# Miniprotein binders against 8-oxo-dGDP phosphatase NUDT18 (nudt18): the designs that were tried, part 2

Target 1, 325 residues: 8-oxo-dGDP phosphatase NUDT18 (nudt18), of Danio rerio (Zebrafish) (Brachydanio rerio) (q568q0)
Amino acid sequence: MDSQSSILEENLEKILRGEGLEFDSVAEQVDPVTLRKNVCYIVGAVIFNSKEEVLMVQEAKRECYGRWYLPAGRMEECESILEALQREVREEAGIDCQPITLLLVQEQGPRWVRFIFLAEETGGSLKTTAEADDESLQAHWWDRKSPLPLRAHDILSLIDAGLKYRRNPWFPVTQPVDFPCHVVCQRLFLTFISSRADADDRLWLLMSNNNTSHHPRLPIVVSFRTYISKAVSKLIEDCMPSSYISVHIRGILGVQHNGRIPGKTDGICFNTLVLLENTEEGAEIGSPPSLETDCYRWQEVTNQGLKAKIIERIKDGSVLPFQSL

## First folded at step 7 (miniprotein)

Design s26 (from u14 with Y9W)
Fold by ESMFold2-Fast, scan of step 7:
Structure s26 (fold): chain B 325 residues (1-325), chain A 90 residues (1-90)
Amino acid sequence: as target 1 above (325 residues)
Amino acid sequence: GSKLRITIWVDGYIFWFRIESPEELRRVIEELVRLIRELGADEVEIEIEADSPEEAREFAELIIELFERLGFTDIEVRVEGNTVTIRARL
């Protein structure tokens, strides 16, 4: 048996299960990101009670004083994404919570990322006006219909995302895993599917060429100036510049971060699912686009169980939305 | 020069082109119109990287006029050196 092929299949399965992989630094000369200096991460919670009322907090900040918003705030040094979420909800609403799943990720370049969670109440007591402080004035369960002066209306789409997930949940759930990273980057499941009426679907993944001591690995692309989504376009331009293709970013399979490690490890790695389709009229139906570099290769997925799992995630859309704002 | 790099984002799809001739430019315009009409796109983003700021602006003006003719009313333009980014929403 080929041990390297076995290791690749094991690693693909880990990512599909929502587990992480150790970060391979492919851009050693890129400056590390640092929270509060050159990168800002926001966490927000969508929490429903048994009546499908959504948890809201009344702002204490001067700029938006008295207006209502979802429990949300900036991540601090030395905490995980989940710790930041639980801290913000506790500080602003008085509630203890457990995340059910990430609902979506929004970005505005690599220096601003927002993580929105669906979470459930596990304890605590709803914050009252008697407990008002600098974090918030009070918390309230909103029926989503009664008049309520909102800080901003952007949260309405976030609440809708939570309702949509409750109606039609995807599995497995997506939660961040504790793996340190010093840059904002994506590990790409860059896929090509061949479907024929008279044959089984065939699947290819784009792979980085491995060194002598390494197993085959998925491409990692770093973002440090432009939208995170644009890193995919750059990779495609680098490896198949003569092809005319459509690229569909399906979404995120996983998020890796560990801000609890002191130092320059405030980066994030997104495991991102991408579908390529060749738009050339004369393109061979059964083959992925030709590569114009020796840095990457197409790897066919021949393991039937693994192939089926990946194709299902692509076709069913069982992935986290990734939105550029 | 005549060299342009164009990236188009529409309904989750990304299309990219390197343009070295007027014929290729015409093809990109035709493809953009096709995508907008066939996908019923409410939002389109285009990034244009040219060899000069003048070339980027000339192409951007053409694309903005096209979006206006297709009914887009919310057009945001960002210029940075030789790169122009256009976001059009209905």
Scores: ipSAE 0.000, ipTM 0.359, lowest interface PAE 11.1, mean pLDDT 79

Design s27 (from u14 with T85W)
Fold by ESMFold2-Fast, scan of step 7:
Structure s27 (fold): chain B 325 residues (1-325), chain A 90 residues (1-90)
Amino acid sequence: as target 1 above (325 residues)
Amino acid sequence: GSKLRITIYVDGYIFWFRIESPEELRRVIEELVRLIRELGADEVEIEIEADSPEEAREFAELIIELFERLGFTDIEVRVEGNTVWIRARL
């Protein structure tokens, strides 16, 4: 183990804890994304009271007027994801809240990303019809059983996810961390697990071959014009185009964003856990797929504690869900 | 600003296309044929989202016809507003 291996292990531990790493990209070759120009970020809140009733808001917008939905809205310039969440809940429902965890990230490429949070009420007063404005008409606690005209039924699965997490969490608390980024990208924990009858599991990570770097780097893939999840498939096609493989995006380990410099830091970096399985008949059991480029290499994780943590997160699905719409 | 969005799920891969012209649709169909043959896929799922239910149905018919020509015998179709979901199995 040299100092480079120690730096890699420290960085992997940080990502597994939901912390961030400095964005290290070739900035001059990629145009920055700009909030409200070519990217749109939406935040939504699932909030329960002590009776497990969920906070709902009655829409004031013309197209969905009078219908009910979760508190949700678009992020504005110069605010963090958490600031946007707290502002939307305050404006639409009249209450103050604190996030417990991200529940789900949904995407349609970098053009549209939605962050759904489980949050708790910390103060304020429920918005009444006397306080109706262009943000919302009123807010109510819904018993989830009484008839209520919904704007859309997509929120039912979100409410269920929040209730499930609240009762029995299946992944660690995951919250956005403050790290600037000018593009929408993924830093990949692209993993391969070798399981043998007579030995402990072995773990491999795909690493970038960067001759100018003073420390090892995980692959970063930039998303534009396509689903964010498709960028993973593009990378695999670029380095393993002839391989028959099964790819499972397990989920997100962390979300990095700092939009305080409009037009320059409106990007997002997702730290994404991906499981790769080689399904080729006759392939050597215990070996990751052969790479057809010099841009990447397989690196075995030999630190037993770190290896166990990563394999556990993969096998248990103990990761924030990530969905393409 | 795109009229038609096509998402293809095959062998753990996710492919996404936005169609603004008939030429692009032909390219996507050719790409789908290539993927099915090269990957030896037994199952393919496609999601079509259009600006209208009519456009979605038109494109769904073309893709269903393609699956039939490729030898898929179990074709499941689900329609929800402007979105058509197709699953084809050998």
Scores: ipSAE 0.000, ipTM 0.159, lowest interface PAE 16.0, mean pLDDT 80

Design s28 (from u14 with T85Y R87E)
Fold by ESMFold2-Fast, scan of step 7:
Structure s28 (fold): chain B 325 residues (1-325), chain A 90 residues (1-90)
Amino acid sequence: as target 1 above (325 residues)
Amino acid sequence: GSKLRITIYVDGYIFWFRIESPEELRRVIEELVRLIRELGADEVEIEIEADSPEEAREFAELIIELFERLGFTDIEVRVEGNTVYIEARL
């Protein structure tokens, strides 16, 4: 019950449910990220009314004045991701909202991360032109068919993703959870699957051998200026043969953020589902690749229920989408 | 024609530009000067992704010279493959 394998299984179940795990820390030499200095986080909302019209706001900013966009803006000091979302929607559109789920995370390294939510209206009043200010000129429910001068067409795919989820969810509700972190990093749910024509699939996870831990830990990789996705590839290249192994970020299982203390809790930890694939055609692989380091080890998942859940999430793509731009 | 992707972070705003011609490059430079002056920005960050390291460096050099002319005294540059990161502070 209190064995290392029991603790690991409990932690894996928590991550699969979109819950957080304590972030122990990174090397002392890694400086904390700070909003408005070296990282920028954007929140955006896709909100539909009962007619499936989408909430739009008319831009007040000089460079896109009068054009329409989804309610969106950058996070401020001392607020959580959800607080930023609710503030932006209230400031730009005049309505109160509650998030249903994250729909998409987009990134260009830790300097730019955008969180797109599907949310629902819970109150307030639609902003009118009489209430125009620096945040927006007005808000409107768009039928998605009438011509409307958009600030940019990138939001059309976001609206489509919201409609798709609203009608037929393909991944579990995923919300940011309150856990302090001082860097932008990924906790890797890094998987290797062995399949044979006449046998059940076997599943392995890469585990950290960090000497400061008293229980099995998933690997953590930190991003500095490069794409967040590149940190995973670098780890794989450093610890195993690359010529027949590829890495694929399947998506995000959870998002951990606090934001309450500037310069100390402005970081983000993504719980990231990653699939290692053997690119060698026709190979029958009974075990994962040998590691060229003692910093990590392979752990087979032998719990049949847990194994089935993880493999199903991988095969069905039942995870929050993550895009590098 | 080379593809340049430029992201500008300035005073809480983020701007994205896709450059497919020299004409567009000139427009981006004019827009950048206008934004810096109108917003009164004391910190500007730029990320440039190009088809080659040489092209990214050429554009980065031009942006660095512009920041120096605008009075920015602290300019940090980092190069990673085909991507250049520039931070300019007054």
Scores: ipSAE 0.000, ipTM 0.141, lowest interface PAE 15.8, mean pLDDT 81

Design s29 (from u14 with R78W)
Fold by ESMFold2-Fast, scan of step 7:
Structure s29 (fold): chain B 325 residues (1-325), chain A 90 residues (1-90)
Amino acid sequence: as target 1 above (325 residues)
Amino acid sequence: GSKLRITIYVDGYIFWFRIESPEELRRVIEELVRLIRELGADEVEIEIEADSPEEAREFAELIIELFERLGFTDIEVWVEGNTVTIRARL
């Protein structure tokens, strides 16, 4: 094992644990994102009590007055994603909460991202009609059976996801970590798996060659004008445009965001797990596709424990779901 | 070079095809039908890039007709130069 392989292995283990890595964008042509100007982040909470009743809030806003929804709202300047979550739940429902895990990240291009959390009640008192204000009219524990006029039915799938995770977690606890980013971007674990009948699986990661440091880098792609998920297409176009391939975006390994300094830390970096597959039947499956650029290289993961962990996450879909709307 | 490039976005999958012959075009259509059926897809987006706007539009028309036959009712089409993007929802 050389020193660069050891550093790569340490960095991969950190990301697999949901930890962050230092980020510096090299995209000179992309303006920094700033809350309230060019990006909107929504946080939402799925909270159950001991009876599996879900926390609901009654809307005070004119457009949806009197209808019920999950505690949710826009992230403000100078707060972290977790601070925004706790603030929204306290303002709308009157209770204190702690996040258990992210359940789902949804996007509508790089300007709109919604973070849905599974969280638990830690204190406070349920907001009553006597406490009605501009944030909400009241909060209630919903049995999920009684008729309740909902603001929108999109939350039903979110509640179901929360129940599923609560009863049988299918991915590790994933929480946002405080690392500054100035753009909305993805650090891609673009993986290729070679499977042969008489040998153990082999695993490759796509790595950037544009690094004068002694630390190898995973590709970072910045989202611009289109869905965050389409940034993977740009990377494929840049490195293997003549290949007949597919990728499967498995999900998110981690989320990095600080939010403390407007215009400097309002960006988000998603550590995204992606599986590269050949779409041609009978294609050679022993090695990853040839790259048509010197900017990237394939790096084999030879550490047996690390390789097994990554392959398991891929095959089981054991990652935070990511959905484009 | 490749006369027609097709990108398919469906259920977290992204597929890329280069079409240089009629046999390849047939394969892409067969693969699209297979993906829609096997994945039970509610939403599919296809991006078509050709050497001319006319070629992109001709292929887009075939794909739109296919989506209609498969029961998709919400079909949106965007044209930008030599690229046509089709989003179909059930």
Scores: ipSAE 0.410, ipTM 0.754, lowest interface PAE 2.4, mean pLDDT 83

Design s31 (from u14 with E45Y R87E)
Fold by ESMFold2-Fast, scan of step 7:
Structure s31 (fold): chain B 325 residues (1-325), chain A 90 residues (1-90)
Amino acid sequence: as target 1 above (325 residues)
Amino acid sequence: GSKLRITIYVDGYIFWFRIESPEELRRVIEELVRLIRELGADEVYIEIEADSPEEAREFAELIIELFERLGFTDIEVRVEGNTVTIEARL
């Protein structure tokens, strides 16, 4: 193997472990995203005690006054995703916490992203009605059975996801890593699996033909004014418009963010696992779709261990879930 | 059945509307201004999906006019095919 192949394999292994890579420059000139101006990030926590009761907060806002919800709130300037999570839980519930893993990333329209964490209590004390303020009226451990007026029922699926992960994790611990980005973008593990009854599965990755780079590079798509899912689909359509294929975002392998320098590091890079499936009935799927561009190429993953790891993550759905609202 | 789908994002809140007329759009924008004031938000992002590029342009023009009348001074509207994206700041 040459040095280029070894660098690629090292980078793929890092991404699979939830680690970050330095952000590559994008060809398009895009203004940096800025928190409070053109992007909004929400953090929320699912926290259980030893009895599997879930931490709930009573809303102080006029429009949902007295209703209960998970601790959640908007990320502020000069903080990381984890710092925002810990601050919101302290402000709303009085509890100190440590994140166990991301459970879910949700997007809604341009520039809105919500990060839901499974976290554990590490200290503090439950906020009481005597401590009521603009952040919340009080916090309580909910048995999930007693009548409780909820602000919205969307959290029930989040609580269920947290319980399932707590009892039997189906994807590796995935935490935001501290790498600055100035745009909202995705680094794509864009995969095609060739399956034949008489042979082992073969795996292909889409690679960038960057003429200025001396090492293999995964494709990067900027999602600033489009849905994350739409940006991926557009790249696929532009590269292989004549192919009968569907694009499936399997999930997120990693989240890179810094946030500590407003206007310069408010961006996010998602390391995104994407599966292309052939939708043409009866077609032999021996080769990946033909590309109608010189900007990208298909590269087969011939390292058996690495190939097996990637295919396993895809087939088992062992990836942080991603959801468009 | 709906001719237009609107998704409004303001300060972490999401609203969905299905609109069949310009009058309904005007009402939605007026409700949005009220919401902005209640939340103390300085910025609104709106995505509108229309049935045609012509309809998208018509709604883009209407939105610019309405936001200007409501006191917004920084309005950016982008039209791409059937989709209109609006960014408005007070």
Scores: ipSAE 0.000, ipTM 0.235, lowest interface PAE 15.2, mean pLDDT 79

Design s32 (from u14 with E47Y)
Fold by ESMFold2-Fast, scan of step 7:
Structure s32 (fold): chain B 325 residues (1-325), chain A 90 residues (1-90)
Amino acid sequence: as target 1 above (325 residues)
Amino acid sequence: GSKLRITIYVDGYIFWFRIESPEELRRVIEELVRLIRELGADEVEIYIEADSPEEAREFAELIIELFERLGFTDIEVRVEGNTVTIRARL
């Protein structure tokens, strides 16, 4: 194994553990995103007490006044995603919390992203009606059964996700890591698996062919206008324009952001696990689709341990869920 | 539970939704109408998976009504158990 293969394997292992990599420069010059100008990040908390009652807050906003919702709100300038979470829970519910893991990332294009956390209570006091302010009217532990006028029912699936993870974690603890990024982008584990009845699975990753790099790099795809998920599909269409190819975003391996650094660092890099399947009847067995560009190449993963880890994450769906709304 | 999985294909774009309640369905459909207008799309395909045939049919009827309001005149619907495919063209 040469040094380039070793560096790639180290980088893949880091991402699989939910760690980050320094943001690579994109081939095209791209304008940075700016919080409150052209991107909006929402944080929300699913918090259970010892009775599995979920923390709810009563809305003070005119549009949803008096209705109940999970503690949630917009990220502010110069704070981390975790700092925003802890601030929102404190402001709206009066309690201190610690995040356990990300449960779900949702998007409506690169301008709106919501991070939902499973978190635990560590202190503070439940906000009462005597403490009502512009942030919330009060907080309450909801048994999930008693009638409660909700602001919106979208949170029911979030609460269910929290319960599912709490009882039976199906992906590793995934926390945002502090790496600055100036755009909303994805670093892709774009995978192709070849399976044969008489042999172990073979695995390929799509790699970038930037001639200035000293080692193979995972592709980075930037989102500008449309859904973050669409950027993956566009890359596949540009490289492999075939009606017999399907693209499945399995989920997120890691989230990189550091808004605390002065300057243009309001972006996010998602390390995204993607499965590419050739659905053509009689398609060539054992090889990934031919590429119609010199910008990318297929790299087989020959390290047996690393290959097994990646394939297991794909087949078991052992990744942070990602949804386009 | 009445969980619905909705996949929308419009002009090469793919959108995924998971809905837990009928109230969420209406809001999602209204939002989709706005998105389709912004994209200037003249062809849309929607695939829905429901936990019941009744929920699937109700959702299909709502989508058809909304696409008609957008001026789509060529609407094809296919129902197979709990799944519905809708293709709408101007």
Scores: ipSAE 0.000, ipTM 0.154, lowest interface PAE 14.9, mean pLDDT 79

Design s33 (from u14 with E47W T85E)
Fold by ESMFold2-Fast, scan of step 7:
Structure s33 (fold): chain B 325 residues (1-325), chain A 90 residues (1-90)
Amino acid sequence: as target 1 above (325 residues)
Amino acid sequence: GSKLRITIYVDGYIFWFRIESPEELRRVIEELVRLIRELGADEVEIWIEADSPEEAREFAELIIELFERLGFTDIEVRVEGNTVEIRARL
């Protein structure tokens, strides 16, 4: 009935499905990111065969020569994240693949992001030593038990995450979506839940009061040159600096990236789910913290189905994991 | 009067505390040591707004000494007038 409320609900549903929204934030002091100049994106693949053996590649690089690792590498200019994934797997392992889902996003600020996928083999031929080149020496299926000289042991937790998801998915399939963005930023679902024994849970979202947006006015914070936790902390400082609170970064609802126009679309927008708790002694039970600015407002989610979906994702941790290294 | 804000970062969590009485700083610091150890905090940030640059420096020195004794090896200090930000990482 209310067109503004209806548009907000539609756009929240889109984000919950892992879809993208147009970037409409104005950040006057933000330099565009450019792949290979001031930002580095890595893609990596966890691929299992029917025996649950994991695809491994033997390194050709001097510093790790002969050691084994997951198919992984740097994104090149004019590529989407999925294009980079398929290229790296083909170059290093000789096989064609299709992504099943993102498993993990890792950040080592200020300039480094790694996207780990669970993917499946769709064709090609396993790279042999006769095909050795600068990309890799060969590829093999590893039983995960036999001794294998690894380049680094960080991949063991990635392989385990892939097995866990394959056997019992705990979050919905999440894939990067085409979306032009010139910066690395977070669109924050900063949520507050009121739980009362005598009533249904209530839910609020922090909204921006910026009049220039035609879509839901969720806060957008630039995370380039900072960790995600620092970007969230900056938002708290901007809107409720006198609060006594705790914040839990639940994970990622969606990843927006295009990459096809260097210097214009090398950015990433993460739709990030965050839970805020008011821990102040004597705080009004069931009310979000008071805001100290007119730039933001608390918006209650009154649509019962949408409210239930968001609360469920928060309580179950049913979101793509995100790690700061 | 002086204002103190404490931010603690732990494995996907952010804890944000305000201290309304700077006279309680020594007591708060003793409790903070216990809290950091119990939560296993990997990063702590303290923001101080003092009544003078000299008072801000005094508080900063006390807090830096504390973080050094807790084994934090990466301690960054930013001073701007009567405002001090201290960041300590393991």
Scores: ipSAE 0.395, ipTM 0.706, lowest interface PAE 2.3, mean pLDDT 82

Design s35 (from u14 with R5W)
Fold by ESMFold2-Fast, scan of step 7:
Structure s35 (fold): chain B 325 residues (1-325), chain A 90 residues (1-90)
Amino acid sequence: as target 1 above (325 residues)
Amino acid sequence: GSKLWITIYVDGYIFWFRIESPEELRRVIEELVRLIRELGADEVEIEIEADSPEEAREFAELIIELFERLGFTDIEVRVEGNTVTIRARL
């Protein structure tokens, strides 16, 4: 029995359940992120009533005055992501809500992130024009077909994602967990699968060789002055020949954030599932690509149950979507 | 001749190509067209890195023309030294 392998397996199971892991040190030193200084987080809600009408709010801001949008807004200091969501929905639409799941995480550049939730109404009263304030003019349930002047059409795909999830969920419920992090980063499940017709699938994970860590750990890629997907690209370019490989960022297994801890940073850690494919013509399909660095190693996953879970999430795309804008 | 490094971001995928000949460039263009069609992509980002800014711009122009031919109407170009990044949306 290897204690290192046992620790790794438990950590992988935790991430697959959407739980947090202690944030390990990053190889590159970057400034901590803090709301209102160097990072901006947006939360948005897709909420349906029993008729599948979607909750919309009428904008009070000058630049989009009178236009309609999903309840959405900027996260404030000393909030969890879920607290920000519930506050925005209450302020803009007058209703109380509970999140069902994250539907989508979007990024625009290195320090702008939007969290879109599917949520359900639990109480409150729909905001009327008599209650108009700086947050919104009013709220309505939209049938999604009647003419409605929208602030922007980007929300149409968000509404569609919510309907799709309600009717046929394709990934497990995924909620942010309160876990401290000082940077915006991804913890990578960078996977390689060998599938032969005459044998069980084999699975490898890329592991970090940082000597300051006392436990086996997954690579952490920090987003700094670049998109999160580009940071993944740079890691791969640094550690292996990229000309004959491709990666597919399958999506997010979990989101770690804690904005309520005194002395906090507003960092986020995405536990990200990535599939690596070897595209070299005539390449033998049996082992992952050779590494050109001592910073990482390949680790085979031999636990049958854990291997099956990870491969299923990869092949079915059963992960929270991640999109770069 | 100089080498080109091309990175393609499309629908969550990242592809890398190194180009040392005109024949290799033709294959990359064909692969890009195939990827766009197979994935039904409405957004594609390409990063082109060359040995000189001039070479990067030459290949960027070719890629921009391709996107226009494929029906992309919103094309953003960013130039940073020897690297040109093109983002195309339908």
Scores: ipSAE 0.245, ipTM 0.683, lowest interface PAE 4.2, mean pLDDT 82

Design s37 (from u14 with Y9I E45W)
Fold by ESMFold2-Fast, scan of step 7:
Structure s37 (fold): chain B 325 residues (1-325), chain A 90 residues (1-90)
Amino acid sequence: as target 1 above (325 residues)
Amino acid sequence: GSKLRITIIVDGYIFWFRIESPEELRRVIEELVRLIRELGADEVWIEIEADSPEEAREFAELIIELFERLGFTDIEVRVEGNTVTIRARL
């Protein structure tokens, strides 16, 4: 007999593997995002050859003409994040590629998101000056040491992240998965760890109180209007009146996007790992903070294997990095 | 009801405070100084919500003076009704 606890454990395992869950929004008052109108998604690629030279493209745009940058560009209607990546690399650099993993997700408010991938060359031929067009003038493998006029220096940290992951991955391969969503939102693994000197750690998750008995739901916060950190803060303010609570956004466990129906499925759902801490000095936490609302409840994770996996991801930071600009 | 609500975002951490007395106001300021110093933070975001625009501005001025004393050179302030948001960068 399927219990709510068994369904919850299955859903948690799916998210930890980078898989998705169906998006079921209660907030019908939130307007859908539409690509190219009120939201902009950028994809970028970090690609190394066997010599650890990085793929660079020479800009054709007037404002940055002749300067070099990573292959990158805006997503188009009706394409997936991965299709956008492969298209941009092909258009700007002439090569075919396959993603290895997401390296970083960046946001600037609710309307701008950039997905940076580590990817590998699978075919094609390097774009030459004879093939110059509006997309790029040419592509080149950069040794990362020779002088090269860069469009911007922000990519240096992206290249370093790619090298670090390539040498010693610190989080599991994380790829976008195909699930429709109409808003930019975070599904939160809002975790609370209680510790005692002589006992194993206990783990709690914040759960949405839904009258639907289909399956247990994690909280969803909409990034519309503000940065993710402010949206998470608003949820904490609404749920927990305590003045000694802090929240640490650890990173992203998964990315859900569809994009097939413009204006209806242009949204993104991030599965986001968040640690709630008691900042009171010397506090030995026996229970999670009391909730002021009937909209949420605390659910203890009693499955020892699942608990250990979640705590390990939190403590090691074994999660896709997320950055607000 | 709440008199002052303060949200502090430092290096990926979010802290939430509700201030109902001058003693609590002082504690929030002391905690903010401690967090900046202990974390070596390059960027701090503070949101202040008060019962009046005047109260929010008075508290914001105190926080801005603190950031200036700590060496922050890029301070962005936004005012919207009873809410003041301060973003300070080194």
Scores: ipSAE 0.031, ipTM 0.520, lowest interface PAE 6.8, mean pLDDT 81

